# VH-VL binders against Proteasome subunit beta type-11 (Psmb11): the designs that were tried, part 3

Target 1, 253 residues: Proteasome subunit beta type-11 (Psmb11), of Mus musculus (Mouse) (q8bg41)
Amino acid sequence: TTTLAFRFRHGVIAAADTRSSCGSYVACPASRKVIPVHQRLLGTTSGTSADCATWYRVLRRELRLRELREGQLPSVAGTAKLLAAMMSCYRGLDLCVATALCGWDHSGPALFYVYSDGTCLQGDIFSVGSGSPYAYGVLDRGYHYDMTIQEAYTLARCAVAHATHRDAYSGGSVDLFHVRESGWEYVSRSDACVLYRELQKARSLEQELEAKACGIYPEPATPQGARECKELFVEQEEVTPEDCAIIMKTETM

## First folded at step 10 (VH-VL; from t05 with light chain H98Y)

Design v03
Fold by ESMFold2, fold request of step 12:
Structure v03 (fold): chain C 253 residues (1-253), chain A 120 residues (1-120), chain B 112 residues (1-112)
Amino acid sequence: as target 1 above (253 residues)
Amino acid sequence: EVQLVQSGAEVKKPGESLKISCKGSGYSFTSYWIGWVRQMPGKGLEWMGIIYPGDSYTKYEKNFKGQVTISADKSISTAYLQWSSLKASDTAMYYCARLEYDEGWYFDLWGQGTLVTVSS
Amino acid sequence: EIVLTQSPGTLSLSPGERATLSCRSSQSLVWSEGDTYLHWYQQKPGQAPRLLIYEVSNRATGIPDRFSGSGSGTDFTLTISRLEPEDFAVYYCQQDTYYPYTFGGGTKVEIK
């Protein structure tokens, strides 16, 4: 599985591979690893489809209850804290789930990482899944906040395609989503093998052109590739009995 | 058995007060929203407002704010709809309904209705 | 406020016929992808409304297979494939995607 998300000037990008596993009995259908939570919020998945579907269903219910009472949906940050609290109530089940929440609220574009141990982090770049080290390699070299939309789409596609080549558990297609102020949009689904072959061709051509041009054109003074590596840690809240009661009530119905 | 049981039919005069009830049983009363619906004679259904009995938080529909009071007594699992001064135009059937949100989002459980007749 | 417009106002049919009821919303009832909170109720004289279809197309418990719902966004349909004598009633669509929650005006299905 390879999922990634990053925040940039024009919103939040979320992308993932589509590989799923159904064992050896039948061909697995492509899985969706970027899941709409509501019109301005996406979440990524890093577990089984059943586990993730359950968590997002419970999350959407809680968001609707909050909307009914307060007249508006919680912020992305508030949603991240809610999800972290929900996951913390199940720590005894040895649940290992990591997600990125990608949204746009009154504070603008927002991106949070949530892990099942209650960790909740705000940041500009997250990648999750077995393919994430390879995706981070590409992201760290190419990311900057002021990217154009096309640069952001290319970066996301490259990062996931590279990860599908390196990681045995990633593959299929690359799903690409873009969250704007007006909401999320499903941008594309592209075959990962085709994308990777195109990247290999482009790299080879660039290497040839770079070699021929090295004595003709000056190198840029500051090559791209440096990125912010510090993350803002979000305060972890203690799980309350009320949070656990809400979650357990869902399980009984 | 999970049910909402409403108080019986009422015949009142204009200017009198009235409080009708909706008792929930067989489920956690404080954990689910209750809504009130009016149906005037020969007319359709219209929402009046909703209450969360756990903390008595209420929301009223525009045409009913200030016209009725929605309340709950969680110690006896009962929601109420009340008028301080009835008008002839309050003659209608009144239903309570519970919002189901565990496995969907819809009003699944309805009271049997309370007919209120206001006449001189 | 979301207005639900039902058509026709009255549908006169014989037992055994197919009934098709329409509900149109003044705005989209999609809360999130796959979550549309449009419901159908049946009401007979002197009785409380009975839930038939919830969330566009899901049949409520105890509702016969002849009832089905469909639609998306702003346009929704309730279909009764073969009318039975007990199906002659008033049918309401109702939304709780966004507060304030609203009912349609109703469609009366009556014997022709």
Scores: ipSAE 0.754, ipTM 0.903, lowest interface PAE 1.0, mean pLDDT 84
Fold by OpenDDE, fold request of step 12:
Structure v03 (fold): chain C 253 residues (1-253), chain A 120 residues (1-120), chain B 112 residues (1-112)
Amino acid sequence: as target 1 above (253 residues)
Amino acid sequence: EVQLVQSGAEVKKPGESLKISCKGSGYSFTSYWIGWVRQMPGKGLEWMGIIYPGDSYTKYEKNFKGQVTISADKSISTAYLQWSSLKASDTAMYYCARLEYDEGWYFDLWGQGTLVTVSS
Amino acid sequence: EIVLTQSPGTLSLSPGERATLSCRSSQSLVWSEGDTYLHWYQQKPGQAPRLLIYEVSNRATGIPDRFSGSGSGTDFTLTISRLEPEDFAVYYCQQDTYYPYTFGGGTKVEIK
């Protein structure tokens, strides 16, 4: 899993890969790892899809209860703290969930890291999942608060695409979201492999242009072997309807 | 049977106090919010407030804050709506309703209503 | 405060006809993606309101299939495919996406 979010002048960008791992099997259908919590709140999550969905369901319930009680829209900070508190109560459960919670409230755009141990941190850049170290490498080089919207989109795509290229547990597509004052917007879904290739080509062109500008005729870089993204055509084994039944049974408590 | 049963119709004079009741049965009374809804004669529905009988948390709508008191006795599964001093303008049908949660909040169970008439 | 405008105020129809009731909100009622909190109630003369539809399109328990809810964002519709004599009532929409939660003004469905 590779998810990221960062705060910049124009709000918060959230992005994630869509590869789902079912235990030892990497062949699960594409999963959405950027989860809408509210029209103004997004959460990125690393962990089992089921666990993440459950936490966000519970979170939403609590937010609705708070809204009923307090009569206010959920704040980003309040939501993050709530989530952290909720997770802290379940420390005995071997639940390892890391979340980047972001949104825009009356205080402006905000981003929080929330972990299953109850850790809650406010920050400007967070990445969670097995691909996060790779994503951070890209983000740390390219991030600045005053970047344009297009730069931010490109940075996020680049970070996830690079992470998916290196992380065996990340892949599929790159989902990109933008949290604005009006709420979050879905920006795009792009194939991670295609995106990575395009980004590499763009970089090569830039380097060639720079080299030409400096009068340095670079010797044609021997195309380092395009590691064939082996499209593991995982045969879509028809997930029989029985696997959907397990999710319904836990609702009766 | 799951039901809310309200107290009977009331005829009062201005300045009098009134307390009407809503008794829940057939479900866990402490697990659901109870709301009060006013319906003036020939008019629509208005939220007055809600109470959670489990902890007696009460919330009033802006127009009804300080005008009425909502309470509950969980021991007898009963919610109350009370006026300290009635006005002619309080003449209305008053409904208690159970507030259900399924991601949304909606009233899935209603009492039969209590007609309150305030006249000189 | 969210204003729910129901139209028409009165709908005069005959039994067997199709009824279409509109509820328009002053703002989008999307709380989150896929989550829109608009509900419909039926109130017959001299009776308490009854939940008809919850969350735009879900029929409450015991509600006949001739009742259906639809809509998104700001525009919502309650449809009665074939009016039965018992369907002549006032219908209210209600939202809980934004506090304070509000009711519409109601649409009266009456016999022509």
Scores: ipSAE 0.868, ipTM 0.948, lowest interface PAE 0.6, mean pLDDT 90
Fold by ESMFold2, fold request of step 12:
Structure v03 (fold): chain C 253 residues (1-253), chain A 120 residues (1-120), chain B 112 residues (1-112)
Amino acid sequence: as target 1 above (253 residues)
Amino acid sequence: EVQLVQSGAEVKKPGESLKISCKGSGYSFTSYWIGWVRQMPGKGLEWMGIIYPGDSYTKYEKNFKGQVTISADKSISTAYLQWSSLKASDTAMYYCARLEYDEGWYFDLWGQGTLVTVSS
Amino acid sequence: EIVLTQSPGTLSLSPGERATLSCRSSQSLVWSEGDTYLHWYQQKPGQAPRLLIYEVSNRATGIPDRFSGSGSGTDFTLTISRLEPEDFAVYYCQQDTYYPYTFGGGTKVEIK
């Protein structure tokens, strides 16, 4: 599993692979790893989906009740704190859940890491899951706060696609979400192998342009190093907020 | 007037049950969390747990889970703290307090306190 | 668990003097950019606590401006710029940055 999130000028990006990572939990019901919590708030999952779905069901209900009581948008920091407190109540159980909480409140875009031991950290970049070391490699080199929206989407797609190439437990498609002031938006679901191939093609072109700029005519240096997905072509499918609501309602029953 | 009014002092023996109350008035009772805080004689304050009366969601501090029951009756705007079997170490002052949610969990309104004395 | 250590245990002062109360956390209470969840309560003899300062430096409703809070990280201070007779009480700090949420042991401000 590879999940990531980062805060930038135009909001918060959340992205994840779609491969099922339910090791000992073969009956795990969800392959989606970015879960809506509120209209302006998303959570990621990097543990078992059942554990995260349980916490997010409770959290969604609490946030809605608090918003109605106060008449204003819940803060991302306060939400992260509430989630950490709820998870800490069950610390003695054999649960291991780590998540990023992505949102937009009155203070602007915000991003928090929350772990089941009660750890809660604010930051600009988080990646979680077995693929996260590979995702961090791409993120650390490409991230800056002032990215355009398209630069941010490209960075997120590249980071997850790279991780799916390197990590055996990551794969399938890349889900990409963007949290803006108006709320979260499901941007795309793209085949990870196709994205990785396009990434390698872009690097090959860049190497050619650099060689020409230096006045040198080297042999093409781009190896066929990408794992090819010749046997599989998966259709891009767009996941709507209604689809997420249906999934979450089923889990609350 | 916005206030929390607690039930009166209690004197009990070890092994007896007890339920103390905290009635909220002057505000929307179901819209705020109610917390319970213990103060042992001559000691500081200890958080025990909280309840959201709107749906009865309850959270206990670890050291009090299983020792006490927190509940609410929203029809009469009242929260409760209950022991099934008191022990001498339960002798303390007990406060209910309203939590105001902003960016944290702080107590903006306190009840007057209920003194519970458990003695043989 | 976060331990909040308040010092001094007792502060003996005369009316009109400045009181400075310390609360030190066993680890940083900085939760996020701009968010540090450290609060102060006042408890007069025989009374319930009341909220004095929330989130380090914000006065609760009805609290006189002689009360102020400051600090960051692990070190926090409550200042009473000019003590009034009604200010002689016990003061508690409380954190809710890390579960379990905890109170300090208190500082008693008494008349000299």
Scores: ipSAE 0.000, ipTM 0.373, lowest interface PAE 16.1, mean pLDDT 76

Design v03
Fold by OpenDDE, fold request of step 12:
Structure v03 (fold): chain C 253 residues (1-253), chain A 120 residues (1-120), chain B 112 residues (1-112)
Amino acid sequence: as target 1 above (253 residues)
Amino acid sequence: EVQLVQSGAEVKKPGESLKISCKGSGYSFTSYWIGWVRQMPGKGLEWMGIIYPGDSYTKYEKNFKGQVTISADKSISTAYLQWSSLKASDTAMYYCARLEYDEGWYFDLWGQGTLVTVSS
Amino acid sequence: EIVLTQSPGTLSLSPGERATLSCRSSQSLVWSEGDTYLHWYQQKPGQAPRLLIYEVSNRATGIPDRFSGSGSGTDFTLTISRLEPEDFAVYYCQQDTYYPYTFGGGTKVEIK
């Protein structure tokens, strides 16, 4: 999994790959790893799909309850703290989840990292998942707060695409979201392999242009062979519906 | 049977106090919010406020804050709506309703209503 | 505050006819992707309101299949496919996407 989010002048960008890893190297069907929580709130997810879905369901319920009681939703910060607190109460249930929670409230755009151990951190750049080290490598080089919207989109796509190229547990497509004052918007879905190739070509062209401008004719880098993204279509073994009935007894709190 | 039963119709004079009741039965009274809804004669429905009987948390709508008191006695599964001093303008049908949660909040169970008439 | 406008104010129809009631919101009632919180109630003369439809299109328990809800964003519709004599009532929409939660003004379905 590779997910990322970063805050910049025009809001928050959230992006993720869509490869679902079922415990083994088997490519599961494409999963959405950027989850809408509210029209102004997104969460990225790293962990088991079931665990992530459960936490966001619980979070939504709690938010609706707070809205009823208080007449308004909590801030993004308040939501992050709430999520962290809830997760901390369920320590030991093997619900391992890392999330970048981002949104826009009265204070503006905000981004938080929340982990299942109860960790809650505010920041400007977060990446979660097995591909996160690779994503950070790209983000740290390209990120600046005053980026244009297009630069931000490109940076996010580049970071996820590069991560998917290196991380065996990341792949599929790159989902891109933009949190604005009016709410979050879905920007695009692009094939990760295609995107990576396009980005490599663009970089090569830029380097050639720079080399030409500097009068330095670099020797043509031998195109390292485009390793064919072999879509390992692993046959969908029919996971019988029986095993997912973890009947969380909704103790009516 | 799951039901809300309200107290009977009331005829009062301006300035009098009134407390009407709503008794829940057939379900866990402390696990559901109870709302009060006003319906003036020939008019629509208006939220007045809600109470959670489990902890007695109460919230009033803006127009009713300070005008009425909502309370509950969980020991007898009863919610209350109270006026300290009635006005002629308080003449209306008052409904208690159970607020259900299924992602959305909606009233799935209603009392039969209590007609309050305030006249000189 | 969200304003729910119901139209028409009065709908005069005969038994057996199709009834279409509209509820328009002043703002989109989408709370989150796939989650829209609009509900419909029926109030017969001299009776308490009864839940008909919750969350745009779900029929409440015991509600006949001739009742259906639809819509998205700001525009919602309650449809009665074939009016029965007992369906002559006032119908209210209600939203809980935004606090304060509000009711529409109601549509009276009366016999022609």
Scores: ipSAE 0.891, ipTM 0.961, lowest interface PAE 0.5, mean pLDDT 90
Fold by ESMFold2, fold request of step 12:
Structure v03 (fold): chain C 253 residues (1-253), chain A 120 residues (1-120), chain B 112 residues (1-112)
Amino acid sequence: as target 1 above (253 residues)
Amino acid sequence: EVQLVQSGAEVKKPGESLKISCKGSGYSFTSYWIGWVRQMPGKGLEWMGIIYPGDSYTKYEKNFKGQVTISADKSISTAYLQWSSLKASDTAMYYCARLEYDEGWYFDLWGQGTLVTVSS
Amino acid sequence: EIVLTQSPGTLSLSPGERATLSCRSSQSLVWSEGDTYLHWYQQKPGQAPRLLIYEVSNRATGIPDRFSGSGSGTDFTLTISRLEPEDFAVYYCQQDTYYPYTFGGGTKVEIK
């Protein structure tokens, strides 16, 4: 399983592979690992799909009860805190391992990691699942907050496709979702092997063109020429549990 | 046996007060929202408001805000609909209903109705 | 507030005929993917409303399979495949996707 999400200038991207764990026959449709919670909020799955489906059903019910009382849905942060608290109260009973909540509220695009022990972290990049180390490798090299929408889609597709190439438990297709102010949209489902080959071809061509550009230009009088040949590296930006003002403990339920 | 049982029919004059009841039994009364519905003679159904009996938090539909009072007494599992001064236009059938949200989200349980007649 | 418009207002049919009732919403009733809270109720004279179909297409407990619901977004249909004498009643659609919750105006199915 490979799931990822990242926050950038134009919203939140969520992407995942579609590999399903069904017996020796292909009897099930491809697994959907990015789950709509409501129109401006998505969640990813980690662990069994039954565990995550149960927690999202319970979460949706609680969100509707709060909307009825308050006149509006909770923020992404409030929803993350609620989910973490709910999971913590039911320790040891069919726990979902980890999830990322991807949404847009009055504070803008928001991304939270929620783990079944009550952990709730805000951040700009999260990847979970057996393929996540490979996805992080790609994300670390290509992520920056100011990406265009097309750059963000390419990065997400590349990260998941690379993970499906390397991780035996990831595969099938790449599902891509984008959360904007107006809500989430399902952008694409693309064959992971085809994507991987296409991205490798595009990477090789880009390297060839950059090599030609570097060989043609003399040492520039300004630093701009040198930067155009160099791949961009970005830092992962995460909020630790100690820094997060929204961390909820089980005793606060 | 899960049910909502409403108080009996009422015949009143304009200007009189009235409080009708809706008693829930066979379930955790304080855990579920109760709504009130009016049906004018020969007309359709219209929501009046809802209450959460656990803390008596109440919401009213715009046309009924200030016209009626919705309340609950959780110690006897009873919700109420009350008028301080009835009008002839309050002549209607009144239903209470419980919001089901364990599985799905719908009003599954209805009281039998209370006919209120206001005439000079 | 969300307005539900039912048509026709009255449907005059004989036992054994198929009835098709329409409900149109002024805005989408989808709260989230797979969660559309549009319901159908039956009301006979002197009785409380009875839930028939919840969440577009699910029959409530004890409802015969001649009742079915369909639709999406803003347009919804209740179908009674073969009318029985006990099916002559008023039918209401109702939404509780967004507060304030609302009923349609009703469709009276009467014997012709």
Scores: ipSAE 0.656, ipTM 0.868, lowest interface PAE 1.6, mean pLDDT 83
Fold by OpenDDE, look of step 10:
Structure v03 (fold): chain C 253 residues (1-253), chain A 120 residues (1-120), chain B 112 residues (1-112)
Amino acid sequence: as target 1 above (253 residues)
Amino acid sequence: EVQLVQSGAEVKKPGESLKISCKGSGYSFTSYWIGWVRQMPGKGLEWMGIIYPGDSYTKYEKNFKGQVTISADKSISTAYLQWSSLKASDTAMYYCARLEYDEGWYFDLWGQGTLVTVSS
Amino acid sequence: EIVLTQSPGTLSLSPGERATLSCRSSQSLVWSEGDTYLHWYQQKPGQAPRLLIYEVSNRATGIPDRFSGSGSGTDFTLTISRLEPEDFAVYYCQQDTYYPYTFGGGTKVEIK
């Protein structure tokens, strides 16, 4: 699993791979690891799918209860603390759930890391899952708060794509979300392998250009025709809303 | 049988106090919110407020805050709605209802209603 | 405060006819993806309201299949496929996506 979230000037980006492992040998169908909690709140999840789903169900219940009692939802910080407190009560049950909660409230965009042991941390960058070390390597190099929206999207895609290339437990597609003041938006799903290849090509081209600029490579005879830097318009395949049906099969326990 | 049973119809004068009751049975009374809903003659439904009998947490709707008091006695599974001083405008049907949670909040169980008539 | 507008105010129909009741919200009632909290109640003359539909499309226990709820965002519909004599009542929509929770003004289904 590779999930990440980072806060920047224009909100919070959340991204995750979609590989689900059913045991050691069978790749399960694509799973959604970025979970909508509220229209202004997302959670990234790492752990057992069942455990994660349960905690989010419990969280949602508590949020609805608080809304009823208090007349409003808690802040993102309040939500994170609530989740951490709930999880802390189940310490010792071998629950391993790590989540990044990202949202937008009256204080602006916020990002929290919450772990099943009750750990709750506010921060600007979090990555969770087996691929997280790889994702951090990319994020630490490219992250800055004042990124453009496009830079942020590219960084998130790059981080997950690189992680999926190295981490055996990550793969499939890269889901990308953007939390704005108006709420979270689903941005795109891209094949992780394709994305990685494209990124590698782009880097190679950049390196070649730099090498040329530094005079290290003899100017290959400019064949006249190579001007068309086809901007790889990653055609935003409009993921039709139908595919986002998170079949939250409420398994009635 | 799961039910809410309200006290009988009341005829009062302006300025009088009144307390009506809603008794739950057939379920865990302390595990569910109880709401009060007003229905003026020939009008729609209005939320008045809610109470959680388990801890007696009470919340009033803005228009009813300070106008009525909602309470509960969990020992006898009964919720109450009371006025310290009735007005003619308080003439209405009052319903208690159980608030159920299933992602959403909805009233799945209703009392039969208590008609309150305030006339000079 | 969310305003729920029900239309028509009165619907005059005969038994056996199809009834379509509208409830429009002043804002989207989506709380989260896939979660919209709009409910329908039926109130017969001289009786307490009863839950009919919860969360847009789920029939409450004991509610006949001729009742169905649909809609999304701001527009919701209660449909009675074939009116029975006992269906002549007032119908209310209610939302709990936003506090304070509110009822619609009601639609009276009366016999023509």
Scores: ipSAE 0.876, ipTM 0.952, lowest interface PAE 0.6, mean pLDDT 90

